# VH-VL binders against BTB/POZ domain-containing protein At4g08455: the designs that were tried, part 21

Target 1, 243 residues: BTB/POZ domain-containing protein At4g08455, of Arabidopsis thaliana (Mouse-ear cress) (q6dbn1)
Amino acid sequence: MRCISCREEYLPRNAGTCKECYVEAGETEEELKREIDDLKAKVAFLRLSSSLDHGTSSTSRSFTDVVLIASEDNAGSPPIPAHKSVLVSRSPVFKAMLENEMEESLSGTIKISDVSYDALRTFVYYLYTAEACLDEQMACDLLVMSEKYQVKHLKSYCERFLVTKLSPDNSLMTYAFAHQHNAKHVLDAALSQIVENMDKLTKREEYMELVEKDPRLIVEIYEAYLSKQVNTAAGGTSTSKTS
Key: E = the ipSAE of ESMFold2; O = the ipSAE of OpenDDE; V2 = 0.75 times the mean of E and O plus 0.25 times the DockQ between their complexes.

## First folded at step 14 (VH-VL; framework fv_socazolimab)

Design X2 (from W1 with heavy chain T33E; at its last look DockQ between E and O 0.65; V2 from the best seeds 0.68)
Fold by ESMFold2, look of step 14:
Structure X2 (fold): chain C 243 residues (1-243), chain A 121 residues (1-121), chain B 109 residues (1-109)
Amino acid sequence: as target 1 above (243 residues)
Amino acid sequence: EVQLVESGAEVKKPGSSVKVSCKASGGTFSSYEISWVRQAPGQGLEWMGRIIPIFGTAKYAQKFQGRVTITADESTSTAYMELSSLRSEDTAVYYCARSPLFYFKHGFDYWGQGTTVTVSS
Amino acid sequence: QSALTQPASVSGSLGQSVTISCTGTSSDVGGHNYVSWYQQHPGKAPNLMIYDVSKRSGVSNRFSGSKSGNTASLTISGLQAEDEADYYCSSYTDSSKWVFGGGTKLTVL
């Protein structure tokens, strides 16, 4: 019987980690918590005053110089005031838009279609604070926005969240979604789910629908399946102990 | 704000067809499916079919196979349902409803307000 | 006729509890399939109350869902006058199709 962490042998009645590794893991966690607290304090000190806390739509009090609008053909959204300097610092797309005298730079208005007011507000809040409260739909919305505006940190955050929400039931649709939106971490995780459940998922109507959408995606699934079967078959010979 | 807005009420003659639109706003259209559910006067809810916009493909209830066509246009975030060879029993309120990708199979979290289709001579 | 069986009506007095059943088969309610519940007031679109056995966010804690075998149940405790409505169950079947129950009219006495 070997400890999972340090590979030291111990009696089988133990929980799979030796006492020394258990104590060391606890000390490492406490050190990481202190580092997290220190980083939180630094972040709190460095945060800009958020225009999202401001109840007025005025630049005179908060010094905002640009407005974002969740714009749709049939809806008027409250404007979200922001600072060009923050947007430019966080996004190469906003940098190009606002530094090159584009219409948005001259008008001071950025209209973004196909997002809710809450999603846009959360997106802007993240640009100021590096924090966002996610559920599955918000993570999808922010992932798409983060790809469009090239906000890599938010994209990674959304992807990590969505991976925790993957299941065999949603894996085929999630695979297509991740492919369309260039979400590699989600794509790889969905592919693994599909491969592990291949025998059941290939019988579902959603699989045939994916075939109709893009046969290249099916080729990728089968190549991953074949690779996994080769790795399983090529796994090392079991070590045996002669008595 | 997330919402589904359906096209207006219609009055149709037997044997004709109707096409109802469902504009989705305030969200990522590729992150959910759209279903069509109808309710005849005094009757229960009846699922007609659905489309998964990320696939662009539809699935229909057996009862409507051959009479219903469901499509989606990602560029306008709009789903469409067309029902042909209308009969008087097709008089109903037609709802569009969505089911999010990560809650696939869990139910319909947002519904349109309903479109009344009346089939009479 | 629906694939899922619900009682046509149930009733309860203010403050009491009522349970609405939804019975199907191993291909829709059973076998790890999800069951959702909808409340519909007259002239309104259905409103999702329970997805699977979990309460939708913002729905009163008086509403709860459960499932055993091929039967799902919606329980409404502490009945209020506003709970008077039609209630539908729904499931996504193994045939990749949605199905609804026939509906249950809840009367609050």
Scores: ipSAE 0.638, ipTM 0.823, lowest interface PAE 1.7, mean pLDDT 83
Fold by OpenDDE, look of step 14:
Structure X2 (fold): chain C 243 residues (1-243), chain A 121 residues (1-121), chain B 109 residues (1-109)
Amino acid sequence: as target 1 above (243 residues)
Amino acid sequence: EVQLVESGAEVKKPGSSVKVSCKASGGTFSSYEISWVRQAPGQGLEWMGRIIPIFGTAKYAQKFQGRVTITADESTSTAYMELSSLRSEDTAVYYCARSPLFYFKHGFDYWGQGTTVTVSS
Amino acid sequence: QSALTQPASVSGSLGQSVTISCTGTSSDVGGHNYVSWYQQHPGKAPNLMIYDVSKRSGVSNRFSGSKSGNTASLTISGLQAEDEADYYCSSYTDSSKWVFGGGTKLTVL
């Protein structure tokens, strides 16, 4: 039979499509599903600001009522204008800060500590657009900010990005970082990477540093490793009984 | 803007110790490695050691082992380098520098202004 | 740890190209791509020029980096007067340390 999609001859076991086209279609479907879910999440995130018809593009300085400053020590960084309504809608922490007539609410100035101007700017931009250009460092910075200000959508976005950058070489550091900043998705992914590469990683100097820093994390790693080994052993015994 | 601000110049006697500070601003301190690099007059760059703040562990160049102590305070985003048993040969500009810790080794993308340490009798 | 090996000096005429080599071992330059290059002018802190062997850090496209085996190279094309400086290579090591080259003084003729 000829495949409806690629028109190549295939064995008649598949309903109208060859195995390759079927697999490709499935992969495409899964990718589209992910994209749709991401778009939905983005829309949901942005809907919370419904009152600001401000078109996606212009962090228009127009009618801003609050400014964010990156550091007290960097007297030279320009303040970043924003709308209280946007901040409040995107962050429970900002909501709490601005509703309680705190100094920040009265002054219209929010000081953000331990963040670069670029990171803060990107952060604010994200609150308006749900978009950010990330590299590894920006993702880390924004992850920390998202945790601090409880911007869940941004945190998830950063975590997903960081997971794509995981490698055996950075897994231990990433694991520690994830623990420190309560990044569960990154933590799980890093742990998986570590467990898969235990033979290599346990020989690294970084591993010994981690042992020294927090032996509890090492215990967690080994627990995960053992669990995987047990599961693999159990799966192997079940296949041998059916032959 | 990311900045590394080091403490001021020091004049020390032989046999004494010096402690130099490096305050980092404008970034996630735990996502960086902080290194100390010195440069004697007319000489090249010499790596002394590094600390990973998230681990709190330091590694040193063999040459400085036993004489140098590098520490970091995450709460203040400040790294310290203490060098003991100072000699005239320790006269140099001491730099702190940061390197991205995760995902890639970007090298030293930001440097302090340098701290001049003079060891004289 | 032994410093990476650089030529002590190189020279080139305005508009020409020069290459600075940095030779290490399999435990540093040859072991991974964590090689960086720094420019240092007199009285100033070093400035990162190249990282990850060949990635430019906000510098002119006249600067390029490469690596073959245990030797990394910095090439500066179209030499300008402002390029006169000291250049250092650096590498991460398998022992989780850093090492610098001895430095190369570039003179523009």
Scores: ipSAE 0.730, ipTM 0.871, lowest interface PAE 0.9, mean pLDDT 89
ESMFold2 (binder alone), look of step 14: mean pLDDT 88; pTM 0.921

Design X3 (from W1 with heavy chain F104Y; at its last look DockQ between E and O 0.79; V2 from the best seeds 0.76)
Fold by ESMFold2, look of step 14:
Structure X3 (fold): chain C 243 residues (1-243), chain A 121 residues (1-121), chain B 109 residues (1-109)
Amino acid sequence: as target 1 above (243 residues)
Amino acid sequence: EVQLVESGAEVKKPGSSVKVSCKASGGTFSSYTISWVRQAPGQGLEWMGRIIPIFGTAKYAQKFQGRVTITADESTSTAYMELSSLRSEDTAVYYCARSPLFYYKHGFDYWGQGTTVTVSS
Amino acid sequence: QSALTQPASVSGSLGQSVTISCTGTSSDVGGHNYVSWYQQHPGKAPNLMIYDVSKRSGVSNRFSGSKSGNTASLTISGLQAEDEADYYCSSYTDSSKWVFGGGTKLTVL
């Protein structure tokens, strides 16, 4: 028999395609399904809230009605013009700030401390486009901003980026960072890195420093380590949950 | 942008102490470490110690152990270095420098302008 | 204690190539340690040129780093007048402390 996809021979038990082509197609399908889910999330994020004006676009010159300023930067940072409708659609925090009678709503100026102009500009660009050019430092900055302004889509974006940059060397500090900033996906990935490299990492001076910071974080690490040892010793046995 | 600004120059007498601040701006303070590096006139760079703000813990060069204390205040994004029992040999420019979390063992990407501490009797 | 060894000075002509060495031990250069390089002009703070022993610096492509055994090297190609400065190597040691080399004065002829 001959596989219809690659036209190589196979046995009749292989359902018209060879095992290799079938496995490759399944892996490609899963990758495409993941991409489709990501695109659906982007579309949902970019939708304008019906609670405000529909005149939003990063390419539009029309009628910006608010400016953002990185106030702790050089004090002379350029204002970043924006649309209130975009800000409130993407962020519940901006919604509360701008739709209530707060100082920012009345003045049309939002001053944001503890961020660089480049980070603020990138953050605003993301609110319009769902895109950002990241490096590790920008991802940390935007993750913290996304937590502060409750921009879940950006937080997930930053977390996915940071997970790809994890290594045993940076896992201990990243674990503490993720714990402090409620970055669950980064936290879980860092914890996994620590558990997989436990023998090496427990000898690092930074590990003792983490013990000094918060022994409860160490308890979490050891609980995860012990849980992995139990699951590994049990082999391929799955457990069912009834309680 | 990202800046590290040390407190102003100081003139001190032998036997006293000095506390230099380093205010970080334009970045996420919890995402990097802060080191203190000094440079005596005509001399090279000398690492004194560092703090990891996310841990709140410090490590010091052996030469300065017992004389230096490095702290950080996350709420103000400020690190501090206090050097006690000052001697004339401590006359130097003192820099703060940061090392980002994901590359904390790779080097210092931003430096302060430095502040001069002069110890003279 | 285990200071990194650099030559006190190096010189090269405009447009030429120069290499600055940084020698240590297996606990500060030769192992899994990262070596970084800094340029310091008179009266200025140091400036990071090379982030690790391999090439990853965002600075001009004329600057490159390499490592062999316990020696790291900074190579500056196409020397320009503004390259005249002091250069320092540094590493994060196995004892979780930073060390610097003694510095190298580069003179552009």
Scores: ipSAE 0.744, ipTM 0.867, lowest interface PAE 1.0, mean pLDDT 84
Fold by OpenDDE, look of step 16:
Structure X3 (fold): chain C 243 residues (1-243), chain A 121 residues (1-121), chain B 109 residues (1-109)
Amino acid sequence: as target 1 above (243 residues)
Amino acid sequence: EVQLVESGAEVKKPGSSVKVSCKASGGTFSSYTISWVRQAPGQGLEWMGRIIPIFGTAKYAQKFQGRVTITADESTSTAYMELSSLRSEDTAVYYCARSPLFYYKHGFDYWGQGTTVTVSS
Amino acid sequence: QSALTQPASVSGSLGQSVTISCTGTSSDVGGHNYVSWYQQHPGKAPNLMIYDVSKRSGVSNRFSGSKSGNTASLTISGLQAEDEADYYCSSYTDSSKWVFGGGTKLTVL
């Protein structure tokens, strides 16, 4: 029989599609499912009372009631206007800050330490749009900020981006960074890369530095490595029995 | 804006030590590596060493091994370079330079303004 | 660690192209693509121009980088007066260190 999709011959038992097309369809389905889940997450994050028709200019100064300032040593960064209602809805930390009549609530000024103006601007923009243009550095900065202010959606967004930028060369550094900032997805991905490249990475100076810094992380790496080895060995024995 | 601000000029006697600071602003300090590079008058750039703040560990050029100590304080986002047993040949401008952690092998994207260290009797 | 080898000086006329070479070893320039180029004007800190052999760091497309074997090259096309500076190559090494070239003084005639 011929596949309805690719017109290749397939076995009659495959219900009208060849094995390849079936697999491809399955992959597409999974991809769509992921996309749907991502969209749902975005919608959930943006669930502010719809009344803020924030047109295209997410930075509308209209009716802003709070400003964020990047507290850099350079006293010259412009304040970023925002709405308390948006901040409170997106961040439990901002909620706590603004609901408890803290100085920030009274003054209408929130000082954000250890961030660049660009990072802070991007952060605030994300709170309104759930969108950000990321490079590796911005992703790191926003990840840290998201952790500090408990913006889970942003943290996940940054982690996902960083995972796509992982390589064997940066895996050890990324692993340490992920641990420091509780970035679980990045951590897992970095660990996987480390384990896959143990023969090379253990010979690097960075590895020895990690050993010196935190031997516990090394133990974790080896545990993961051993687990993988055991699983591979177990899988190899099962295929030999069926022949 | 990302900035590396170094401490002021130093005049030292031979045999003494100098400690230069480099304060990083405009980013997550833990997402960078900091290198120290010096330049003697009319000479080229010379890499001295680097620190990974999240590791707290430093690597040094062989030439400076035993005389240089690089440290970092994450709480203040400041890196330090201490050079001991100073000689006249150590007269130079000392730069701190940043490399992104994720791509720390790519190069130095930001530099301090440099600290002039003069060693004279 | 031995410095990368650069010509001491190069010169070119306005509008012309010049190439600066940087020769290392298999443990640095030849071993990977972690080669960067820096421009330094008198009394200023170095500025990153090229990284990863050929990627521009916010600089004009007049600047380009390449590598063949153990030699990296910086090419500056359409020379302008402001291009007169010292240029340094740098490479990451297998020992997780950095090495710089000796520097090249570019004179624009």
Scores: ipSAE 0.788, ipTM 0.905, lowest interface PAE 0.7, mean pLDDT 90
ESMFold2 (binder alone), look of step 14: mean pLDDT 89; pTM 0.926
OpenDDE, look of step 14: ipSAE 0.763; ipTM 0.890
ESMFold2, look of step 16: ipSAE 0.717; ipTM 0.855
ESMFold2 (binder alone), look of step 16: mean pLDDT 89; pTM 0.925

Design X4 (from W1 with heavy chain S99N; at its last look DockQ between E and O 0.78; V2 from the best seeds 0.78)
Fold by ESMFold2, look of step 14:
Structure X4 (fold): chain C 243 residues (1-243), chain A 121 residues (1-121), chain B 109 residues (1-109)
Amino acid sequence: as target 1 above (243 residues)
Amino acid sequence: EVQLVESGAEVKKPGSSVKVSCKASGGTFSSYTISWVRQAPGQGLEWMGRIIPIFGTAKYAQKFQGRVTITADESTSTAYMELSSLRSEDTAVYYCARNPLFYFKHGFDYWGQGTTVTVSS
Amino acid sequence: QSALTQPASVSGSLGQSVTISCTGTSSDVGGHNYVSWYQQHPGKAPNLMIYDVSKRSGVSNRFSGSKSGNTASLTISGLQAEDEADYYCSSYTDSSKWVFGGGTKLTVL
């Protein structure tokens, strides 16, 4: 029998596709489903912006009522003007901050000192457009910000980007980073890299350093490794038992 | 935008210790590593050690093992290097330098301005 | 612990090309290890020029890196007076430690 997808010969009992092509089609389908869900979320995000613009003159790109500041009070970074309505519509954290009588709502100033001006500017731009130009550092910065301000779509976008940048070399530190910042998709991808390269990585000093940091993370790695070993070993047929 | 700002110059006596700080700004501290590199007058670059802040663990060059301690405080985005039992040959400029998590084997993309430590003798 | 080997000096005429070598072992330069290159002008901190074989953003296309076996090379073409500086190679070893080369003084004649 020949696989209708890759045209290679394979064993009987499967439909017109071999196991490898069947798995690849399933992976592609899951990737496309994720991309469709991401695009749907982006469209919904932009439609909320359009709804707010419908209630406000769309020809005015100013009339801002709040500023964000990326540095400590004495650092002198340029203020980033924004609309409270946009911040509230995109972030439950900004909603709580700006709709309650907190200092930021009364002063019209939001100070965010643990991020660069470029990262804050990119973050605010994303809240308006659902677009961000990422590199690895920007994706880390925005991931942390998106978790802090609960901007789920941006967090997913940053995670997807970082997953594409994973390698065995950076997997141990990325695993710890993802664990600390609750980045589940990055965490799972880093874990897969570690498990696939276990023989090499357990000899690196960074592995021992991860053990020193938190042995519970090592337990998670070994559980994943053992699960892979069990699935590989359990590929045989079980015999029937009579009572 | 990314900056590493070191503490000011120091003059020390032989046998004492020095602790230099390196405050990182313009990035997520847990997303990179910090190294300390020194340069004696007219000499080359000498790596002393590094810390991985997300782990909180440090490694040192053999030459400095037992005399150097490198720490990090993630809450202030600050790394520290302490060199003990100072001697005249420890007179040098001390740099902090970083490398990003996803390129941690690729080199140091940002450097501090350098801290001059002078050991009188 | 082991320093990487660089020539103490190289020279080239304005507009010409020079190559600076950086030799180590399979545990620091060879294999899957990355070699980075730094330019240092007097009184200034080192500046990253090349990481692995890739040019850092904003660095002139006149600077390029390559690696063969246990030797990495920095090539500077179209030499300019401002290229006169000290150049260092560095790598992250299999022992999870950084090493630097001894440095190379580039003189533009």
Scores: ipSAE 0.715, ipTM 0.855, lowest interface PAE 1.2, mean pLDDT 83
Fold by OpenDDE, look of step 14:
Structure X4 (fold): chain C 243 residues (1-243), chain A 121 residues (1-121), chain B 109 residues (1-109)
Amino acid sequence: as target 1 above (243 residues)
Amino acid sequence: EVQLVESGAEVKKPGSSVKVSCKASGGTFSSYTISWVRQAPGQGLEWMGRIIPIFGTAKYAQKFQGRVTITADESTSTAYMELSSLRSEDTAVYYCARNPLFYFKHGFDYWGQGTTVTVSS
Amino acid sequence: QSALTQPASVSGSLGQSVTISCTGTSSDVGGHNYVSWYQQHPGKAPNLMIYDVSKRSGVSNRFSGSKSGNTASLTISGLQAEDEADYYCSSYTDSSKWVFGGGTKLTVL
């Protein structure tokens, strides 16, 4: 039979499509589904800001009522203008800060500690657009900020990005970082990578440093490793009984 | 902008110790490694050691093993380098330098301004 | 750890190209691609120019890096007066340490 999609001859076991086209279609479907889910999440995140038709482009300085300042020590960084309404809608922490007539609410100035101007700017931009250009460092900075200010959508975005940047070389450090900043998805991904590369990683100096720093994390790693081994052994025994 | 700001110049006597600080600003301190690199007058760069703040552990060049201590305080985003039993040969500019945690093997992307340590009798 | 081997000095004319070599071992330069290059002007801190053998860190496309075997190379094309500086290579090592080259003084003629 000829495949409806690629028109190549295939064995008649598949309903109208060859196995390759079927697999490709499935992969495409899954990718599209992910994209749709991401778009939905983005839309949901942005809908929380009812009135500000702020078009995609310019954080219009027009009618801003609050400014964010990066670190007291950098007296030279320009303030970043924003709208209280946007901040409140995107972050429960900002909501709490601005609703309780705190100094920040009265002054119209929010000081953000331990963040670069670029990170803060990117953070604010994200609150308006749900978009950010990330590198590994920016992702880390924004992840920490998102955790601090409870911007879940941004946190997830940063975690997903960081997961794509995982490697055996950085997995141990990433694992510790994820623990420190409650980044569950990154943590799980890093742990998986560590477990898959235990033979190599246990020989590295960084592993010994981690052992020294927090042996509890090592226990967690080994628990995960053992669990995987047990599951693999159990799966192997089930296939041998059916032959 | 990310900055590494080091402590001021030091003049020390032989046999004494010096402690240099490096304050990191503009980023998540736990997402970096910090190295100390020194440069004697008219000489090249010499790596002394590094700390992983998130681990709190340091590694040292063999040459400085037992004489150098590198520490980090995450609460203040500050790294420290203490060098003991100072000698005239320790006269140098001491730099702190940063590596991103995710790419800690790739290079030093930011450097402090350097701290001049002079050891003189 | 023994420093990576660089020529002590190189010189080139304005507009010309120069290459600086950095030779290590299989446990550093030859073992992986974690080689970086730094430019240092007098009285200033080093500046990262190249990382991962050939990736530029916000520098002009006149700077390029390569590696063959245990030797990394920095090439500077179209030499300008401001390129006169000391250049250092660096590599991560198998022992989870860093090593620097001895440095190369570049003179622009």
Scores: ipSAE 0.855, ipTM 0.942, lowest interface PAE 0.6, mean pLDDT 90
ESMFold2 (binder alone), look of step 14: mean pLDDT 89; pTM 0.927

